# Designs tried in a protein design chat: miniprotein binders against q9bqp7. Part 124

Target 1, 240 residues: q9bqp7
Amino acid sequence: VPQNWFPIFNPERSDKPNASDPSVPLKIPLQRNVIPSVTRVLQQTMTKQQVFLLERWKQRMILELGEDGFKEYTSNVFLQGKRFHEALESILSPQETLKERDENLLKSGYIESVQHILKDVSGVRALESAVQHETLNYIGLLDCVAEYQGKLCVIDWKTSEKPKPFIQSTFDNPLQVVAYMGAMNHDTNYSFQVQCGLIVVAYKDGSPAHPHFMDAELCSQYWTKWLLRLEEYTEKKKNQ
Short names: E, the ipSAE of ESMFold2; O, the ipSAE of OpenDDE; V2, 0.75 times the mean of E and O plus 0.25 times the DockQ between their complexes.

## First folded at step 13 (miniprotein)

Design Bf53 (at its last look DockQ between E and O 0.84; V2 from the best seeds 0.69)
Fold by ESMFold2-Fast, scan of step 13:
Structure Bf53 (fold): chain B 240 residues (1-240), chain A 86 residues (1-86)
Amino acid sequence: as target 1 above (240 residues)
Amino acid sequence: SPKEELLKLIEELLESVEWLLKEAEELLKMGDPWYALWLARMALDFAEDAARLAEETGNPELIRRAKELIERAKELIEEIERAEKK
């Protein structure tokens, strides 16, 4: 159990369906400096096994692709992920109306993979938006907050290549989601409460993406694990 | 030596696969079969990597241990898939 426990949900906020403020989704800019990000906390507190597996995966890829090929591969994975996120932000945002761009996005494997899930997404309240936990002092940049099948979720879009998922983006995905959720629930820039998470893994070959829905109980379980990682990060920094 | 480094690599792979399987089992018990399945599949991939490396050494004990982990990973994957079907 973490020594400095803090609740994921804000008791001062309603857990009833809340009305999104103005019809345009929120996009708060990320302010990075001294306050650690969710991704930094998780990266700095990986287990010995996670570090070893990531290194072994890198070695196998380098053996297959060569040093330059591996660098090109990882750059391409991050570029495709960035384009996927940009495409989803465009599709879900009322601000962009480029028909040619939208048509081309529908032809990509990752976008084709996620089409059936997008049908169940509505009521978008935040896109590519910064969150800060004012008490626990960490920040993050979440992908999306919207209703999935009628439930308000922090939604995290992930890309994967079957059968070889990109391991660096696979570990700790549920912890990222609940960390963003807890921050948003205690961030004065937002007025609503989120109690559910959704991780969507889209596939390069266009295979149907799988939605991983996390209800309030599961989010609470992962929140405890996130608090332990945050505690470990804080202790490591005090000892340096 | 290169052989000692290879043996150490195999041992660390076997240990890490056992860690992945234990993590997947805990997540399944916690109520997250989907993420548990992803970790179990990752465990299978690395167990197969360990078996390939062990075969190259010709060490019977390492080969046996790697194959046992492959079987455990396959069994866990089947268990998780059954849990998902409700």
Scores: ipSAE 0.814, ipTM 0.937, lowest interface PAE 0.6, mean pLDDT 86
Fold by OpenDDE base, second read of step 14:
Structure Bf53 (fold): chain B 240 residues (1-240), chain A 86 residues (1-86)
Amino acid sequence: as target 1 above (240 residues)
Amino acid sequence: SPKEELLKLIEELLESVEWLLKEAEELLKMGDPWYALWLARMALDFAEDAARLAEETGNPELIRRAKELIERAKELIEEIERAEKK
């Protein structure tokens, strides 16, 4: 049990979106602060086994691609991910704010892959928006808050080159999602709360994306795991 | 020796595979079959790597252990996939 238990859900906030919520998605900028990001907490609290597996994967990839090939591969994966997120932000943003959609950004297998998911996405509340948990002292940048099949979710978009999820992107993804949920639910910049998470894995070949839906119960379970990781991080930093 | 280092690597890999399988089983119990499946598939991939490396060493015990973990991973994957279809 976490020593510093804090609820993921805020009882003071309504589950129902207030009808007065602005039609425009929130985009709160991430402030560079001494406050650790969710990603930093997760990276610094990886288990020895996780670190080992990642290193082994890296070694295998270097053996197959060479060092330069692996660097290129990593750069390409990052670039593809970035472009995919930019394209999604453009798609999910209100039409009036759409600068000239780079049509080239929309012509990707990843965008094709998520089309069936996007049909079930509505009521976009936030896009690429910063969240801060003031009490637990962490920050994050969430991809999207929207309704998926009528349920308000924190949505995290992932890219996979292979039908097999890559080790790097999915290991702590549920923790990342619930960390964003918990932060948003207690961030004063937001008037609403989320009870569900959604991880969408888009595939490069355009095959149907996989939606991983997390209900309130599953989110609560991962929240406990997140709190433990956050405590571990905090302890490590006190000892440095 | 390079051989000793390889043997150690294989052992560490096998231990990590066992850990992944355990985590997958725990996640399955938590009601997250998708994430469990992902971990189980990862376990399989690394178990296969361990088997290949073990074959290079010619160590029959490491080969046996790696093959056993491959089968366990496959079984778990099948179990999870059956659970998702229900």
Scores: ipSAE 0.675, ipTM 0.860, lowest interface PAE 0.8, mean pLDDT 89
Fold by ESMFold2, look of step 15:
Structure Bf53 (fold): chain B 240 residues (1-240), chain A 86 residues (1-86)
Amino acid sequence: as target 1 above (240 residues)
Amino acid sequence: SPKEELLKLIEELLESVEWLLKEAEELLKMGDPWYALWLARMALDFAEDAARLAEETGNPELIRRAKELIERAKELIEEIERAEKK
């Protein structure tokens, strides 16, 4: 269905994670440049229905909370997500020396929510690391690459105050994950490859997080959808 | 007029709920029942939203359409949950 098919995996790269890796996870810095980010591509290619539903959701929230209440809600969601990712990066970093940690970051319902998931996570290869697909020309910042129950995954951490996730952040989340996978598999800063994805939804009240595992077949199907979105984005910018 | 704006809002909301249900069915076909369930539950929430707005208008056709979408969403949710239990 896409006009210019490109594989999600790199056949010239080893699939086996038995190669010697750094003792510290990779953290490739994000560079602000001309090429589009995954999130920008997805934002610019939302369907009219996605746009409408997001706006309707915002209006309902404003009616419930007031405009100032909605601004506080949105700001708090962003801050909680940022603190959650900071805490996870700290927890998942192997430390040669013990660094003093902000105990408030480690004392959250979200961190409690993911404890049972973290027990199954090992072999952390990258944390908060930039990826670039040099052929398809897009960039991203992934949360984590690690083994989950023995499978090397791109892992995306999501926060939710209740069972219903924030509408904008989850419509296209599987596309975001596979876009990061494809970019990493073709990024010269990385020497390994991933075949699986994991989306983890953590809850503010500490309820057990939900792990959504995506095997290679499911990832390949979402990759096709990502390629269509990227193609749509490219066509829009060609006409401008 | 405010009445015309409300009717237009309800129509767009009903169309968007239909779109959500279609997307949820596609995700189920792809083998992702978890995301399919998530979209079906969103469709139910927005269908209930449409029903509340339609009741405000007193328009029996809009009320009927909204309630039909609520039932479609509930049936899809049950189908997905049943498939996951197997």
Scores: ipSAE 0.802, ipTM 0.935, lowest interface PAE 0.6, mean pLDDT 85
ESMFold2 (binder alone), look of step 15: mean pLDDT 87; pTM 0.868
OpenDDE base, look of step 15: ipSAE 0.487; ipTM 0.770

Design Bf54
Fold by ESMFold2-Fast, scan of step 13:
Structure Bf54 (fold): chain B 240 residues (1-240), chain A 104 residues (1-104)
Amino acid sequence: as target 1 above (240 residues)
Amino acid sequence: SPEEIKKRLKEELLKLIEELLESVEWLLKEAEELYKMGDPWYALWLARMALDFAEDAARLAKELAEKTGNPEELKKRIELIRRAKELIERAKELIEEIERALKK
């Protein structure tokens, strides 16, 4: 149990749309400073086992691909992920917000993979948008906030080359999602309440993407784990 | 000396195997707790990761055993292989349990 508990949900907020809400999804720019990001907190508080497994995975990849091959592989994964996120932002933005769409960004196995999920996505509230928890003092950049099957969700888009999800950055993904959720629920730039999360794993070969839905109860459980990681980060920083 | 280098490499391999077995056991425990908490999909991803690393540990333990000429050392190396196989079976059982629950 964390020593300094704070609620994930804001009882003064609603997930229902307001007639005065903008028709264009919010895109608050990320202003980086001394305030830690969600990813920084998680990276600095990994267990010794998580650190070891990531290093062992890296060594196995270098053994198979060589150092240059590994660099090429990681560069390619990064570029494919970036393009996938750019394509999704383009698809989910209203046409009037874009002067021109790049058709090549919309054509990929990953986009084909996610089509059946996108059919259930509507009411987009935010895209590639910064969040800050004003009380707990952390920041993040979330992918998307939209309704999935009628429920307002923080949505995180992931890519995998394998049909079965083995993702190198699998560790702490649910914590990342709830950290963004808690920040948004207490960020004055936003007026609505998010209670659910969705992690979507898209496949390079176009195989149907996997939607990992997290309801409010599950999000609350992960929020407690996130608060413990944030507390650990804060204590570690005081001892530097 | 060449003999000191050979001894050091065996000790480093042994340490790697032991750390890998410890980390796999931690992953399986994490997966079980997350499954009980109500997250079968994330638990499944961690369980599959545990299987992959448990198989890595078994392969390395077998390589270490093949490099051992001392009967007493060989007995300890065979025990590492046994522990790795036990973790592989635990991971497979957990994966099957979660996959069965998700189909329903």
Scores: ipSAE 0.812, ipTM 0.916, lowest interface PAE 0.7, mean pLDDT 86
Fold by OpenDDE base, second read of step 14:
Structure Bf54 (fold): chain B 240 residues (1-240), chain A 104 residues (1-104)
Amino acid sequence: as target 1 above (240 residues)
Amino acid sequence: SPEEIKKRLKEELLKLIEELLESVEWLLKEAEELYKMGDPWYALWLARMALDFAEDAARLAKELAEKTGNPEELKKRIELIRRAKELIERAKELIEEIERALKK
């Protein structure tokens, strides 16, 4: 049990969008503060097993590609991911007319992969927006807040080069999603609450993306795990 | 000596295979738990990863076996291969179970 329990959901917030919710998705800029990001917390609190798996995968990839080849591969994966997120932001943004969309960004296997998911996405509330949990002192940049199949979700978009999820998709994806949910639900910049999460794994070959839906119960379970990771991070930082 | 270096490298590789198999067991356990918690997609993801690592472990153990004539080392390698094969089957069974559940 976490020592510092904090709820994921804010009882003071209604799930109903206020009629004053701007038709434009929120895009709050990430402020570079001394406050740790969700990603930083997760990376520094990886288990020995997770570290071992990642290091082994890295060593294997270096053996196969060489050191320079692995650096190039990593850079390309990062670039592809970035372009995919930029393309999704463009697709999900109501202000960007189809004419202003870089057609080259839209011509990807990843975009093809998520098309069936995008059909079920509506009511976009935030895109590439910063969240801050003031009490728990962490920040994050969430990809998307939207309705998926009529349920308001924090949506996290992931890219996978193979239909098999690579180790690069961290076991911590659910933790990241709930961390963003908890932060958003208590961030004063947001007037609404989210109760669900969605992880979408897009595939480079255009095969149908996998939607990992997280209901409120599952989110609450992962929230407990997130709090433990955050405590571990805080303890490690006090001892440094 | 080059022979001592080879021996040490083999011992390190055996240890890495053991640690890998432990990680596979952990992944499968987490996958089973997540499946029970009602997250079949994430469970499926973990189970598939567990399978891939178990197959890698089996391959590495087999490759190591081809390079060593020491009976004690052979016994350990055979055990690692056996354990890896068992985990492969467990992973496949779990994957199949989850996939069946997702199709219903």
Scores: ipSAE 0.048, ipTM 0.485, lowest interface PAE 4.7, mean pLDDT 83

Design Bf55
Fold by OpenDDE base, second read of step 14:
Structure Bf55 (fold): chain B 240 residues (1-240), chain A 86 residues (1-86)
Amino acid sequence: as target 1 above (240 residues)
Amino acid sequence: SPKEELLKLIEELLESVESLLKEAEELYKMGDPWSALSLARMALDSAEDAARLAEETGNPELIRRAKELIERAKELIEEIERALKK
């Protein structure tokens, strides 16, 4: 049980967004602060075994590709993900911002892959928006807050070259999603709360993306795990 | 027998891959996508090795398990890679 328990949901906020659907999605800039990001917390709370295996893989990849080849590979992976998120932001943004759509960004297997999910996405509330949990002292940049099949979700878009049919195969993504939910639900910049998460795994070959829906119960379960990771991070930082 | 030894090696590799994937998943869940990615890629390489070895044995169950682990590893890699692109 976390020592510093905090609820994922804010009882002071209504689940129903007030009927004034902001015509424009929120895009709060991420402030560069001493506050750890969700990603940083997750990265620094990896087990020693996990770190070891990662380093071993890296060494193997460097042996196979060379140092420059590995850098190029890493850069390409990063670039593909970035382009995918930029394309999604462009698609989900209001039409007035769409005039500058780089058509080349839309011509990807990943975008093709998510088309069936995008049909069920509506009521976009936030895109590439910063969240801060003031009490738990972490920040994050969430991809999207929107309705998926009529349920308001934090949506996290992921790219994969390989099928991920199970939520268990998404590793820390559920933790990231609930961390963003918990932060958003307690961030004063947001007037609403979310009770659901959605991880969408897009595929490079254009095969149908896998949606991993997280209901309030599953979110609560992962929230407990997130709190434990955050505590571990905080303890590690006190000892440095 | 050399065949029995090979089967045992493949089983050990598959167990190792499962462990690596679990660990990679945990690392990824802990917010170290880089470490998770590395482990997942290690798991993939090992699973591919196990699949090749399993094909040499002609054991359909080992081949199936190896292929399943390859797919799991690939899925994890892609997820982590996506997380790192953000």
Scores: ipSAE 0.015, ipTM 0.279, lowest interface PAE 7.8, mean pLDDT 84
Fold by ESMFold2-Fast, scan of step 13:
Structure Bf55 (fold): chain B 240 residues (1-240), chain A 86 residues (1-86)
Amino acid sequence: as target 1 above (240 residues)
Amino acid sequence: SPKEELLKLIEELLESVESLLKEAEELYKMGDPWSALSLARMALDSAEDAARLAEETGNPELIRRAKELIERAKELIEEIERALKK
């Protein structure tokens, strides 16, 4: 059990739309701060087995592609992920200016992969928006908050190359989602409650993306695991 | 020595596979078959990597352990996949 337990859900909030909610999705900028990000906490608390598997994956990739080929590959993965997120923000934004973005951003296999998921997404409340847990002192940048099949979700968009999954992402994806959820539910910049998560894994070849839906119970269980990772992080920082 | 480094690599892979399988089983029991399936598939890939390296050493115990983990990973994958089809 975590020593400094705090609830993921805020009993003072509702998931229903409020008249005071903006008609345009929120996009609060992430500012550089001494307060740790979700990704930093997770990276600093990887198990030795996770670190070993990541290094082994790197070694196998270098053997296959060479040093320069590996650098090019990782650069391309980063750029494709960035372009995918930019395209999704454009597609989901009601603003005319965002819909006017480069047509080429909308033609990737990843975008084709996610089309059937997007048909079930509506009521977008936040896009590429910063969250901060004021009590637990961590920050993050979430991808999207919207209704998926009628349920308000923190949605995390992931890209995957089927033959070579990225090991680090697989370990920590649900933890990222619930960390963002808990922060948003207690962040004064937001007025609504999120109780569900959705991890969407889009494929480079355009094959149908996988939607991994996390109900409130599952989110609560992952929240406990996130609190343990946060405790590990603060303990490591304290002992340095 | 290079042989000692190879043996350490194999041992670390075997330990990592056991860790992944344990974590996959816990997530499956927790009610997350999709994350469990992802970890079990990673465990299979790593177990196959360990088996290949173990065969190079000719060490029968390492080969046995790696093959046992391959079978455990395959069984867990099949169990989760069957549950997801129901």
Scores: ipSAE 0.690, ipTM 0.866, lowest interface PAE 1.2, mean pLDDT 86

Design Bf56
Fold by OpenDDE base, second read of step 14:
Structure Bf56 (fold): chain B 240 residues (1-240), chain A 86 residues (1-86)
Amino acid sequence: as target 1 above (240 residues)
Amino acid sequence: SPKEKLLKLIEELLESVEWLLKEAEELYKMGDPWYALWLAEMALDFAEDAAELAEETGNPKLIRRAKKLIERAKELIEEIERALKK
């Protein structure tokens, strides 16, 4: 049980955003401060087993691609992910704020892959927006807050080159999502609450993306795990 | 020796596979079959890698252990996939 228990949900906030019309999606800039990001907390609190597996994968990839090939591969994966997020932000943004859609960004297998998910996405409330949990002292940048099949979700978009996302950072993706939910639900910049999470894995080949829906119960379970990771991080930093 | 280092690596890899499978089973029981499936698939991939490495060493104990974990991973994957299709 976490020593510093804090609820994921805010009882003072209503589940329904008061604003009837989806106003322009919030885009709160991430402030660089001494507060750790969700990503940093997760990376610094990986288990020895997780670190070993990632290192083993890296070694295997270096054996297959060479050192320079692996660097190139890593750079390409990062670039593809970035372009995909930029394209999604452009798609999900109101038409009036659409700068010239780089048509080239929209012509990706990843965008094709998520088309069926995007049909079920509505009521976009935030895009690439910073969240801060003031009490628990962490920050994050969430991809999207929107309704998925009528349920308000924190949506996290992932890219996979393979139909099986083996070694992607997906280990901690549920933790990342609930960390963003908990922060948002207690961030004063947001007037609404989220109760669900959605992880969407988009595929490079354009095959249908895989949605992983997280209900309020599952989110609560992962929230407990997140709190433990945050405590571990805090303890490690006190000992440095 | 290089051989001893490889044997140790295989053992550590197999221990990690066992951990992944256990976590997958737990997550499956917790009602997250998708994440459980992902962990089980990763466990399978690493178990297959361990089996290949074990064959290179010619160590029959490690080969058998790796093969057993491959089968366990496959069984778990099949179970979860059946649950996701219902």
Scores: ipSAE 0.397, ipTM 0.721, lowest interface PAE 1.7, mean pLDDT 87
Fold by ESMFold2-Fast, scan of step 13:
Structure Bf56 (fold): chain B 240 residues (1-240), chain A 86 residues (1-86)
Amino acid sequence: as target 1 above (240 residues)
Amino acid sequence: SPKEKLLKLIEELLESVEWLLKEAEELYKMGDPWYALWLAEMALDFAEDAAELAEETGNPKLIRRAKKLIERAKELIEEIERALKK
């Protein structure tokens, strides 16, 4: 699918707030359907090299930690990530109370790690919200849409334990962000335009989180790559 | 045999590291130094894994290839870090 037929940005939309925008961040629930998710498309179109490297990483971890140790490690990583996302949603949403969350998690190193990023985040418009590209027919669940240093961004929160990052979450991260962006820009449930992305990597030891900002030009380049992955997915689906 | 499986593993690992370095270089050239740096660091880690496995085999060609990939990864990381002014 040529990118010029399906642009990432919607020329009929503005990135400035308007009076019709909700005062409360949107949280549209993701509904089960046969429409593919961003994560499914990316997972089903991994290169043989990506698949091999992921399998080799797993083999090395099992060799180091044992079968049970690896299972515990991966379960902890996913649980910590889930709780980190829940804590961030609570912090950024006026509709949720921090007191209703795990008190120990709210004082975690990951939350301390992102404090300097959060100080630059304002104008939250969506949290843990479903997006659907109505023309390209894919769905996703994005973490956050907010202004970062004055720029409206799709924000993706990641956790990392130095030096052993969770490798499954690293591949195609920019593609995931721009896929959500393009979907939101063409989803009738939203009225605004997002042109920038931000991947925030938070560290367990509380060291300052790394912000990876993607401007509009970079997002457009990644959008082209995402469209190729989406085409590959649909072709593979038709051949099965 | 176990030795044949090890040789195949090393060859696939070297091929995958070469692919990953190429991806990192292209993304860096495209204008994404941070994501390119993450992929280059990943390439270094796997190149070091390949070098360790190659040393176990005593195969000079595999050892030389793995060490060259380690050097390429380190050079790319250093270049990107300079571009980021770190």
Scores: ipSAE 0.821, ipTM 0.935, lowest interface PAE 0.6, mean pLDDT 86

Design Bf57
Fold by OpenDDE base, second read of step 14:
Structure Bf57 (fold): chain B 240 residues (1-240), chain A 86 residues (1-86)
Amino acid sequence: as target 1 above (240 residues)
Amino acid sequence: SPKKELLKLIELLLESVEWLLKMAEELYKMGDPWYALWLARMALDFAEDAARLAEETGNPELIRRAKKLIERAKELIEEIERALKK
């Protein structure tokens, strides 16, 4: 049990989004503070086994591609992920419908992959928005808050290059999602509460994306795991 | 030799697949099906890579091992996915 237990859900906030659908999704900028990001906490609290697997994968990729080839590969993957998120933000943002959408961003296999998910996405409340948990002292940048099949979710968009999985991003994805949920639910910049998470894995080849829905119960379970990772991080930093 | 390095890579992949599958099975039993599913999918991808590389070497043993692990990974994925749909 975490020593510093804090609820994922805020009892002071109503589960029902206030009827004032903000016409515009929130986009709170991430402030560079001494406060650790969710990503940093997760990266610094990886198990020895996870680190070992990642290192083995890296060594494998370097052996296959060479050092320069591996750097190029990593850069390309990062770029593809970034472009995908930019394209999604453009699609989901009502204001950007007026800007000449870079047609090239929309022609990606990843965008094709998520089309069936986007049909079930409505009521976008936030896009690329910073969240801060003031009590637990962590920050994050969430991809999207929207209704998925009528349920308000923190949505995290992931890219997968078949056949080479990026090991790094998906292990802790549920933890990342619930960390964002918990932060949002207690961030004063947000007036609503989220109870569900959604991880969407988009594929480069345009094959249908996989939605991974997280209900309130599952979110609560991962929240406990997140709190343990946060405690581990905090202890590690005190000892440095 | 490039061939020797490739063989080492294949062995490393196969070992990683076995570990990932074991971990996925354990996590699934512990009630973490999402994490288990992720590990199992990663195991499948690594096994498919290993199979492809093994075919390039023409080593029938490595090919067989990789194919066996592919099937094991697929079975586990299907099991977990069925459980998540209930």
Scores: ipSAE 0.017, ipTM 0.326, lowest interface PAE 7.1, mean pLDDT 83
Fold by ESMFold2-Fast, scan of step 13:
Structure Bf57 (fold): chain B 240 residues (1-240), chain A 86 residues (1-86)
Amino acid sequence: as target 1 above (240 residues)
Amino acid sequence: SPKKELLKLIELLLESVEWLLKMAEELYKMGDPWYALWLARMALDFAEDAARLAEETGNPELIRRAKKLIERAKELIEEIERALKK
């Protein structure tokens, strides 16, 4: 258990919508500052095994694709991910009309892949929005907060070229989701409570996306692991 | 020497696969079979990489250890897949 354990859920908040909630999804901009981001904390606290496996994966990819081919591959993965997130934000934003949407953003295998998931998504409360845990002093930029099958979730959208066993970001996906959740639950810019998470893995060929739902109990267990990573980050920072 | 570097690489792979399998088992017990399955499949991929490298060395103990990890990864994958079918 972490030395300074802190709860993921805020007992003073409700998960039910109320009249003070915004009528449109929140989009608070992420400001550059000295407070660490979720991604920075996770990158700086990778285990030696995680670091080694990532390096071995990179070496195998470079052997297969060449150095230039690997650079092109990683750049393409990044660009496709960015476009997918932009398309989802457009689709889920109630302020946009069909005429205002970029048709090219809506035409991709990844968007086709998530159609069956999107049918179960409603009540969008935040899109590409900054969160800050005011007590634990970390920040993040979450993809989406919405109801999935009637449950309010932090939703994280992921892309994969094929339904492969290995995805580069697989190690810490649940920790990212619960870190954003805990921050939002204790951020004065938000008034509601999130207790569930959803990781959606979309496929380039349009095959059905995989929804990984995390209930409140599972989120609480991953929260403990996130707090250990945050504690490790803080200790490393003191030693600099 | 190149041989010593290769042996060190194989040993680090075997240790890392052992770590992945332990994490997959812990996450499965914790109540996350889907994420556990992804880690178990990753363990299998790296165990197969270790076995390929071990075969190149001709070292019987390294080959044995790598094959045992492949076996453990496949067994864990099958167990989790059965649980998910329910």
Scores: ipSAE 0.784, ipTM 0.924, lowest interface PAE 0.8, mean pLDDT 86

